# Ledger of designs, part 43: VHH binders against Protein SUPPRESSOR OF NIM1 1 (SON1)

Target 1, 370 residues: Protein SUPPRESSOR OF NIM1 1 (SON1), of Arabidopsis thaliana (Mouse-ear cress) (q8ll17)
Amino acid sequence: MALPWELEEDILSRLPPISLVRFRTVSKHWNSLFNDKTFINNHLSRSRPEFIILTNSKIYSVDIIDHNNIDPTIRLHEIPTYDIHSRGTDLNRTIINTCDEFLFYNYRYWDNMTALWNPWLRQVRWIEYANQEFCVFGLGYDNSRPEKVYKILGHLFCHGKVLRDQKVVIYECASDSLRFIDRPEDDDWPITETAKRSNVSLNGNLYWFGCSNYENDEYYIRIFDFSTEDFKPFCLLPCQMSHSTDELVLAVYKGDRFSLLKQCSVTREIGVWVTKERISNDNGNGGEGVEWLKLMTLSKPNLPKLFGTVSYFIYGKTLYMCNGDDETALACIYIVREDVCKKFQIGSGNINCRHCVYTPNLLSLPLFIG
Key: E = the ipSAE of ESMFold2; O = the ipSAE of OpenDDE; V2 = 0.75 times the mean of E and O plus 0.25 times the DockQ between their complexes.

## First folded at step 24 (VHH; framework vhh_brivekimig_d4)

Design o3 (from l6 with S50E; at its last look DockQ between E and O 0.37; V2 from the best seeds 0.00; counts 0 for: pae E 10.4 > 2)
Fold by ESMFold2, look of step 24:
Structure o3 (fold): chain B 370 residues (1-370), chain A 122 residues (1-122)
Amino acid sequence: as target 1 above (370 residues)
Amino acid sequence: EVQLVESGGGVVQPGGSLRLSCAASGFTFSSYDMSWVRQAPGKGPEWVSEISRSGDRTLYADSVKGRFTISRDNSKNTLYLQMNSLRPEDTALYYCAKETYYDEYNLHWDYSSQGTLVTVSS
C-alpha cells in the first residue's frame, strides 16, 4: 500500500544522506524531492553531529549508536577520498575543519590550494591560489549581503622572519587576488598556528580565543568579521580560569549558537556554557548583547584529562568529546552523561590525532562569486 | 619582549648525557606547546621533540626516541631536554621554540635565539 506523501517524506527525511543519494534512481519523484531545499533543510534539522577523524591515509565519520542507552557505542564509516588528491597525508600537513555546513580541507603549511567538500554528495570545490607564499588561516564570507562573497584569511610565508612582523592577507576567491590588511594595534599576532586548528566558523565569520593580558591569563573570544575585515573582541568568557593549564574549547551549538567547554586541569571537572540567543549576521562590537547560560557541570571521577586539540558536541543531555590519548596519540571518543562515562579508542599505531565535528547533509557547495 | 634563553650545552663524549634548559619570558608559557629544534653545522634545522602545554603529551623524532626526554615546569616557565646516550650525529646548536611550522624546504619557529651548542666528540 502507498503511503501518504507527508508520511513518506517524514520517513525519508530520517535516512542517512548516502541512502537518499542512491534512492534518486528509484523514481523521478524521489530524485526531485532530494533536490528540494525544504526537504534538504528538514533532513539537516534531524541530523546529528558526528566526529570526522583523519588517520594517516583514511578519513572516518564516527556515529553514536543508541545515545540514550546506559551503554551507548560508536560506529565508524569510512569517507571516500576518491576526489581528493593525495598531498602527503602526514600529520604535519593536513587540517580538516568546517565552513558553515561544509568540510574545509587545507594544508597546515604553505601550499597553493584548499577546498570546500561535501563527501556525502561527492562534491569538491577546489580553491587554487597563484601566490604559493600564501598560508591559509580560514575561509569565510561577507554576510552583510544576500550574495555570499567568499574570502580566505591568512598571511604570507615568513622565511627567516618571526610571525609578529607579518601582515594579514585576504585572498578573494572569485578574482584570485591577494591584498594586505592591518591588524589591531593592541594585539600581538592574532593568527597563531594553534588557532588555525581550533577556530570556529559561524555565519561566515571566524571565532577563536584571544588573550588581552598574558601576565594574568585574561582570555576572550575574538572574531574576524569578513564583512568589515576587522579583528574585534567578540565577548568575554562566561567563566574564570582556575589554572593557566585549564582547557578551553569553543564550539558551535545547535548550528546557530556557541558553546564553551572548560576543564579544570587539576580536578578534571568540566563546565559547559552556551549562548542564550542565536548569533546573528549583525555582528557585535566588544561582545555587546552576548549572554551565556551554564548548561552542565560534569564531575565524574574518571573524566579524561583533555589535552591539545579537542572537538566536542552536545546532543540531548550528553557531552561527546574527541581528544588524542595522552599515551597512544590515538583519537579517543568520550561519551559523558551523569549516568555514564565511556571511552572508545579509534585505530592503532602512532598517529597524530586530527578531528572535527561535522553534521552530514545534502547541501550543495556554494559558487564562488565576486 | 618574548625571550627564550637556552643553556646546558657543552662538549661530551659519545654515550654521555646533557640536560638542556630553556628559560621563557614575555608570554604566557603555559598556553603553548613547546618544541626543541636543532641545527647541525652546515645543515638545515631539524625538529627534535615537542611537549604539550600541560606537559602530559610528548612527541619525539625517530632519531632521538628512547634517548631524549622533553619536560617542562610551568611554574618556572622552563623547558627541558634530557639527552642520554649521545652520539656524534647529535652535535648541533639546540633551540627551544614556542611554535614550529614547515614550508617545503625549511623548519621555522617563533622568536629566534642564540641556542646552546652540544658537541659530541672524543
Scores: ipSAE 0.005, ipTM 0.276, lowest interface PAE 10.4, mean pLDDT 77
Fold by OpenDDE, look of step 24:
Structure o3 (fold): chain B 370 residues (1-370), chain A 122 residues (1-122)
Amino acid sequence: as target 1 above (370 residues)
Amino acid sequence: EVQLVESGGGVVQPGGSLRLSCAASGFTFSSYDMSWVRQAPGKGPEWVSEISRSGDRTLYADSVKGRFTISRDNSKNTLYLQMNSLRPEDTALYYCAKETYYDEYNLHWDYSSQGTLVTVSS
């Protein structure tokens, strides 16, 4: 018995992109459906965050199934990487992050290259910067118009100059051009490597931690607005540092809000805050009046010590983290609820890996002119 | 101003040991993870090791794992790298870094401008 179309569509909208892509070859009708904007958006809205783990040899998508279960099933999907891996052998010089629905991959070595990537659609767009030594900070887009105009923020490397003296540039993807922009002096620390690896993209803008006073551990969130091409403070944090060694991690929550994770360096207690409201696209004013709500406090004694790059997402009442093991530094997934912390080693046990949170989707890469 | 001053480099035979030190000033040392980076002649910078702010966690490149030990004394604002079983391929300028910043020249404000030279030769 053939399912009613509505039911079929509903079922399909709940399947992972990896499955749907396979179905494209089975039915022209399904193929058309999977290219339908409404379906794609509906599918996205129903999708769950996953971890992308980049190792020296493989890229994995980590899908955690049955999050309501204390013992969830973790599925590892190897992502074919013939295009990506060939350029990313040194993970120490590799950044993987997200810009909304796409993966942002940057390999910074002799040849600095950036890729925009949808792994499930097997779509990759490489961006080369010709003979310019362009160091990438992050990808965003002008959100002041309906059409996304993608840009890359970075700096042009000037030999013999320290980072703070590097010139800030914007690469315009459509025109394949670099342009110098001004960096405000008063509130703008040099773009740190930590920021490069841990910045958050939301609605086309980049967000990362700034520090107003290192002696007092006063941190705040900074924004680069790709529409106005301006650096500015965005909002204050909902918490104070208890110790100078406390860990802070910023992430996107439910697609349009922020989450802030703080771990006490002494007790390992984790606090998570989320913004009460959606982060606005109001150019320059989006951070005014940002209110934070404490979402959860986790104080289980077996919480891992967070170190280096930490990726996490919250689904329901559960915290999912990707971080190195405290003892072995091997890549692990941590699933944490009120009184439960479970650790899962991922992959072949590589110590050196990069990871980010990604929501699988059916969105095609934008077409860049040039 | 952030200052990082490395010391302890020198010439050593293969299999020998050296201990590098980095004196940090101009910032709250205990608030930052610290790294060692090295640059061999004609090569780009290579990350060697990293230590957490508290010193409770350490990471090493595969090339030095088991041979090198990173440590720190926050009370002295000093970072250390104990290098054992040195090999000719360990010959490089070693830099102390507040943050991991990878470029061909290690020209970062969190890096020392000088480094300390380690030469491993028979």
Scores: ipSAE 0.018, ipTM 0.331, lowest interface PAE 6.9, mean pLDDT 84
ESMFold2 (binder alone), look of step 24: mean pLDDT 80; pTM 0.796

Design o4 (from l6 with Y102W; at its last look DockQ between E and O 0.38; V2 from the best seeds 0.00; counts 0 for: pae E 6.3 > 2)
Fold by OpenDDE, look of step 24:
Structure o4 (fold): chain B 370 residues (1-370), chain A 122 residues (1-122)
Amino acid sequence: as target 1 above (370 residues)
Amino acid sequence: EVQLVESGGGVVQPGGSLRLSCAASGFTFSSYDMSWVRQAPGKGPEWVSSISRSGDRTLYADSVKGRFTISRDNSKNTLYLQMNSLRPEDTALYYCAKETYWDEYNLHWDYSSQGTLVTVSS
């Protein structure tokens, strides 16, 4: 008995992109469906976040199945690397992050290239910065109009100059051009390496931590608005640093909100806050009155010490983290609930991997002119 | 352990030339960008030149541009600095440096504590 089409679509909308892509070759009808905007959006809305793990040799997507189970199944899917991995294997020179539904991969310095990537669709677009040492900070877009106009924020790398003296530059994807922009002097951090690896893209804007007072460890969230091309303070944090060495990690929560993770460097206790409301694209003014809610407090004795770049997402009432093991530095996934913390080593002893959170989807890459 | 051993330094008259060499070991030489850094007496370290992993790209400080040439032979794990038209102000200890990372403030290197002395004097 053939399933009703509505039921079939419903089932298909719940399958991972990797499976759906295979189905494209089986049915022309399915192929058309998977290109349908409504289906794609519906599929996206039903998708779960995953970890993308970049090693020196392989790229993995980490899918956690049965997240309600105390012993979830972790599936590692190897992502073919022929499209992306041939461009820089030194992870110290590599950044992987997200801009909405796309991965962006950046190989830094001499071989400056940035790729927008949808691995499941096998779509990749490379951006090269001809004869310029353009160091990428992040990808965003002008969100003041219906059509997304993608831009890349970064700086021109000048050897022998301190980071604070680097010239801020915008790359316009459509015109394939670089131009200098002004950096505010008084309230602006230099773009730090930490920020480069840990900035958050949301609705075309970039967000990262600023510090108003280092002596008091006063941090806040900064925004770069790609529409106005302005650096601005965005909002205050919901918590104070207990110690100067406490770890703070900003992430997107439920697609349009922020989550803030704080770990006490002494007790390893983790607090997670989320914004009450969605973060709006109100020309960077959406940060006024941002209200934070405490989502969870985790105080398990076996919580890992978080170091360096930490990726995490919250699904339901569970915290999922990707970080190096505090003893072995091996890449691990941590699944943490109120009273449970489980650790899973990823791969065959990978040290110093790069990772980010990504939601698999069927969205095609945007077209750039140039 | 990263080892960088510089050689080729010496005393030269103004307008003279020297060629510095650096033998690298303890790491995959061809996987790293390399730099020359110098330190004059009483002054802080000064970046001189950098070369990409493949050797296809080079950068120079303004003070040495047009006079110095950085090169590398990955098959020999060796970094070179050809210094022409030397000036008294080029007098310094020259260090071969493996580029490591860029933090909030500076580019960091692994480099030897020894260096090779270049003295330009009449």
Scores: ipSAE 0.072, ipTM 0.480, lowest interface PAE 3.8, mean pLDDT 86
Fold by ESMFold2, look of step 24:
Structure o4 (fold): chain B 370 residues (1-370), chain A 122 residues (1-122)
Amino acid sequence: as target 1 above (370 residues)
Amino acid sequence: EVQLVESGGGVVQPGGSLRLSCAASGFTFSSYDMSWVRQAPGKGPEWVSSISRSGDRTLYADSVKGRFTISRDNSKNTLYLQMNSLRPEDTALYYCAKETYWDEYNLHWDYSSQGTLVTVSS
């Protein structure tokens, strides 16, 4: 009847978050367990990522069904938007990304706010700022102290000024104040619109691509360190660019590492690399602690030509990608491994798709002190 | 194609008021954010104000905050700028602008070709 405690905990850690939320009412023991940080983190480590797709009016979570690894399928679940309906409801102008394990909604331009969201716990944390000129790049925190100090990296809207006059700004979430910081080089604006959609959050810092020599396509991974508040090179790429139009995508791997995807623009061949070890908070000194492993090379005849922003994750031996169809712009899910290459088109009509990767979890949203 | 026609400019004394209008046609007005931009004699363009497509969000340049009010009537395809407490430095040719696209660095706007002249002089 009763299971050993260790087996019971192992079974529970593999269940979906919504099931665990329901199970809190079964006993005080289970309710306490599902609030324990060790259990929450173990549950997260066992959870598979999902795609979040934002259309003109709706948000979907894409669950991928790949039992027995023979014939994968997908299942769509609409995420109710009523949690975020009371404020900025213009989904057509939202950039969706993540900060740590939370959905991060960047309401563009003059909405004067952004939000963290855990839809499984039905929690929303609004971050509202008074300055109408502030444009959000991404959220992070000072991780050098026990209590996280949340900050937003961004810039002021230029109003037609030349790019080199554009100022880098830190928003202090607790005090609702803005301050300027130094930018690294006037010739390379680091927080572009493209980077807003493609940066990766890990351990309170933001990571994205930089280019040291456009003539030779010398790309590297850049970090913004929210503890020191400066832009630094993080590491070189584990691969060489074959063509200037090759696609590069950075992603979080297993919650504590990076993966890098490169697609050759001519052959459509995809290579994926992952970091060998967990990314620590102090790896910002030129990559001495960062080693990469080549995880896979995929050369399927039906591989799509990737473009724009690409979302992907790796689970088991399979690459999962979300990108717009190059003819219709509709969101497509691609499932690729040595013995499978499947494409699933989401919806109909010509709708610009926005998407990200999200791992469902039980983590409560952070507190800000205003 | 896209047409934006401004009106309501004129000559006023310092401290006076004017209301500018912009009649829009050739596109679905309610689907686009709109802005006012001005250009003083011998100077480059200066952004004045923006309004979201639903009208629920507004932004103003520091030089006009508290004096100017942007609004829109989507049923009439018309954008407005109420200008109060006018100063000599507000003298400029005022243009209505429609959102087009974002590039890597900036939001781009389609401007009208004509504008409406506002002159604030004693």
Scores: ipSAE 0.017, ipTM 0.440, lowest interface PAE 6.3, mean pLDDT 79
ESMFold2 (binder alone), look of step 24: mean pLDDT 80; pTM 0.806

Design o5 (from l6 with L107M; at its last look DockQ between E and O 0.24; V2 from the best seeds 0.00; counts 0 for: pae E 5.6 > 2)
Fold by OpenDDE, look of step 24:
Formats: C-alpha cells, structure tokens, sequence
Structure o5 (fold): chain B 370 residues (1-370), chain A 122 residues (1-122)
C-alpha cells in the first residue's frame, strides 16, 4: 500500500541527508523533491545538530541517537573526504566552522585556502585568494536582500608584524577580490586569535566576544555585519566572570538564538543561558533589547574542565559538548544533564582535533562566479 | 620534543658572508613554516626571515632584504640562512624558529635556547 504523498514527504523530511541522497538515484520524483527549497528548509528545521570532528587522518560525523535515553547511542560516521585532508592541513592552523555549510579555514599563510563543504551532497568548493596572504576569520553574507551574497572576513597576514598591525580585509566570493575595510575605533583588533576559533555565524553575520575591560574581565558580544561591513557591539552577557580563567562559549541555539555557556574554572560548574528571542537581522536595532534566560545549571562533580576550543549544542534539556579530556586530552563527547554526566571517547584516541557543531542539511553550496 | 639546533655563526668582517644552518627534530619539519629570528644585545627579538613549508615562498625583514636568503631542505630537516653583505648591526644571536601562532601582541615561535652567535666587526 503506497503511502499518501504527504505522509511520505513528512517521513522523508525526517531522514538524514545521507539517506536522502541515496534515494535520489531511486526516484526522479524524490530527486526533485530534495531540490525543492521548501522541502530543504523544512528538512533543515527538523534536523538535529551533530558534531563534526576533524582529525589528522579522518573526518567524523558524530550523531547522537536516542538522546532521551540515559544511555544514548553515539554513531560515528567516517566522512570520506580525502580531498580535504590531502591539502596538507595542519590542525594547529586549521579551523572548522559553519555558515549554512561547512567552512574549513587554513591559517597557513601562503598556502591558505578555504573549503566550503556539504558532505552529504558531496559538494566541495575550494576558495583560493590569488596568492594573497589572506587569513580567514569567518564566512558570512549580505542579508539585506533575498539572495545571499557571500563574503569572507579576514586579514592580510604580514610576517614580522603583530596581529594588531595587520589590515582587515573582505574577500568577495563572487568577484574573487580582496579589499580593505576599516577597523572599528573602539577595538584595536577585533579579529582576535581566540575569536578566530570561536566566532559564531548566525544569519550571515559573525558574532564573537569582545572585551570592554580586560582588567575586570568584562566581555560582551560583538558583531560583524556583512551587509554594512561594519563592526559594532551587539549585546551584553547575562553573566559576569567569576574568575579570569572562567570559560565562555557562544553557540547558536535552535537555529536562530544564542546560547552562552560559562564554566567556573574553580568549581567546574556550568551555567547556560539562551536568548529569549530570535536574533534579528535588523541592522538598525543591533542587539538592543536582547534578553537572556537561564536555561540550566550543571554542577556535577564529574564535569570536565573545559579548555581550548569547545563545541556544544543543547538539545532538549541536555547539553552536548565536544572537548578534550582534561587528563588525557583525547577528544571526547560529553552528555550532560542535571543528574548525569557521561563521557565518550571519540575514535581511537585523537588528541589533536578540530570540531564544530553542524546541522545536516540538503543545501547546495553557493555558486561563486570568478 | 621540538629540537632546533643552530650552527654556522662566527665572527666576520663587514661585507662578509655567513651561512647558518638549523637542524630540526621532534616534529614534522615539512609541515611547518620556519623563521629566523635574531636578538641583538640589549634589544628584543627581531624577525629576520620566514619560509613556507614547501620552500616556495620567502619573506624578509626590510633590514635584511636583498642580503639574506632563507632556504630549507625538507629531506634533511634543515633550515638555512645565507647572509651576505653583513653589517655590524647584524650582530646578534640567531635563532631558528618554528612558527606557532601570532596574537594581538606577539608573534610566537618555538625556538632553541641557544642560538648561534653572529658577530660582525672590523
């Protein structure tokens, strides 16, 4: 008995992209459906976040299944992307992040490249910077019009010069051109090293922590608006640093909000806040009126010490984190609820890895002319 | 453990030449950009030159441009600095440096604690 089309579509919209891609070869109708913008968006809205882990040798997708279970199943999928690894990436100079698609940053100065990647669609696009020593900070797009105009924010690297003396640059993806842009007056160097590894993309804009007072550890969220190409403060944090060594991590929550994770460096207690409302693309309002809600407090004694690059997402009432083990430095997934904290080592024991949160999707890579 | 051992330093007259070598071990040499850094007495470290992993690209400080040549042999895990037309102001301890990261304030290297002394004097 054939399922009603509506039901079939509903079922398909809940399947992972890897499965759907296989179905494309089975039915032309399905193929058309999977290219439909409405379906793609609906599918995206129903997708769960995953971890992508980049090691020296392999790339993994980490899917956590049955998240309501006290003992969830962690499924590791090796992503066959040898072409990316073949580029000779040094993980110490590599950042993986997301702007709708995966974005690989290579900070290796002269051989710097960027890859946009949708692993399930088997789409990879390499961006070269015309022999310019362009260091990538992040990918975004002009969101002032329906069509996304992608740009890359970064700086031109100059050996022998400190970061603050380097020039901020925009790479225009469509024209394959670099141009200088002005730094904000209130920030000596907005593109900090830490921010390179921890910036968040949301609605085409980049967000990261700024510091208004280093002596008092006063942090706030900054924005780079790719539409106006300006740097500006966005909003205040819902919490203060208890210690200078406390860890702060910004992430996207439910696709259009922010989450803020703070860990006390002494007690290891974790606080998580989320914005009450969707972050607006309204260039005029900035972050005024952003309200934060305390989502959870975690104080289990076995909470890991978060250090370096931490990736996390919240699904339901559970915190999922990817971070190195505080003792072994091995890559681990942590599943944390109020009453439980479970640790899962990823792979065969990778110490040096890069990771990010990614929502599997059927979005095709943007086409750049140039 | 990263080990960098410099050699080739010495005393030379102005206008003379020296060739410095650096033997690298403890890391995949061919995977890293390498630099020469020097420190003159009473002065802070000064970047001299850098070379890409493959050796296809080189950069020089203005003070040494046209006089110094950086090169590398990845098969030998060795970094070189050919120094020509040496000047008294080139007198310094020269360090082979593995580039690590840069921040808002400093460029960071892994380098040896010893270096090789270059003295340019009449």
Amino acid sequence: as target 1 above (370 residues)
Amino acid sequence: EVQLVESGGGVVQPGGSLRLSCAASGFTFSSYDMSWVRQAPGKGPEWVSSISRSGDRTLYADSVKGRFTISRDNSKNTLYLQMNSLRPEDTALYYCAKETYYDEYNMHWDYSSQGTLVTVSS
Scores: ipSAE 0.051, ipTM 0.456, lowest interface PAE 3.9, mean pLDDT 86
Fold by ESMFold2, look of step 24:
Structure o5 (fold): chain B 370 residues (1-370), chain A 122 residues (1-122)
Amino acid sequence: as target 1 above (370 residues)
Amino acid sequence: EVQLVESGGGVVQPGGSLRLSCAASGFTFSSYDMSWVRQAPGKGPEWVSSISRSGDRTLYADSVKGRFTISRDNSKNTLYLQMNSLRPEDTALYYCAKETYYDEYNMHWDYSSQGTLVTVSS
């Protein structure tokens, strides 16, 4: 007997994207279903995050094997990269991050381009800008209209000048034009090189840490609102820095919330908080009513000392982290929960890998419109 | 001890050409990206052009694109700038610069101490 339609869709919505891509050849019905917006969104809501790791020549997705087992492990899946501009020849100068549910492939200074990418659909959308002085911070969009208007936040390269004196620049993707915008009058340079690697995309806006008082370590989360094109405070942290060298990491949680990880630099204790409610599509207005819940505290004696770029996600009661080894700087995956603390080294030699967290999905890349 | 010594500057009429050289010593030249930077009278430094350590990539400021060509010879530890179709606004002291590092707040380059003067006047 054939399965009821609703049960068939429920089963399919729980399968990984690579399986669904293979299954498009089974029938026209399944192929059509996997292009349906409602199905795609339901599938995304059930998907788990993965690590994307960029080496000197290749890009990998990290699959967790035996996720609920006492002894989980990993497997690397190579992602084809032949469509990525400058692939393999200059990957050491790139930053990989996200814009909403898409990979955002940010070439630093040499290539004058960036890209949105969904590797499971083999789709890439290149954004090439003519001005060789333009330095990209991140991509977002005006979410106040039914059609999304994509923009890139950045600045112009200014050799010999202190970045504090530079002006913020918006690149309009549809018109291929640059324009200056105002920066916060009371802030140091808000779009630092460190923030390029650590900012978080949600609902078309970018979020990262700011500091209102370095002497008291008063940190907060800031937002750049691509609809109003301004910088705003978003909310206070649910924790305070114990030491100036403590590690703070912001991440998207369950696709619509934030999580925050803090590691004490002395004890290596890790605390993780999540926002209680989903982050609304108010274009960054408000957010002072954001409530946080402490999700976990980890005090394992073999926790790594986190430094530099850290990627992490939480699935179930398990913390997954990607960071460099504190002795060799080689990329490592850490899987941590009450009954597990495992380390898997990925790099070889002294090559530092770039990485981010990405939830595989079947969403088609957007068109850029004005 | 990093040393960068420029030469090839001079006085030229508008539309003319000059070729600048920068002799490098005190570091492994082929391991670093290099740039030309200029400083017009009364102005701060202005980036002109950059070249990757292998020489396979180049970038130019919009004001010089199509007129200037950066190149390097790693066997001679020398950086070059071919300047064609010179304009009065190209008048400046030209420095070569070695990549050092980028930090959170600043981009850092090691500049030569002297520079070579290019004067474009009729």
Scores: ipSAE 0.031, ipTM 0.479, lowest interface PAE 5.6, mean pLDDT 79
ESMFold2 (binder alone), look of step 24: mean pLDDT 80; pTM 0.802

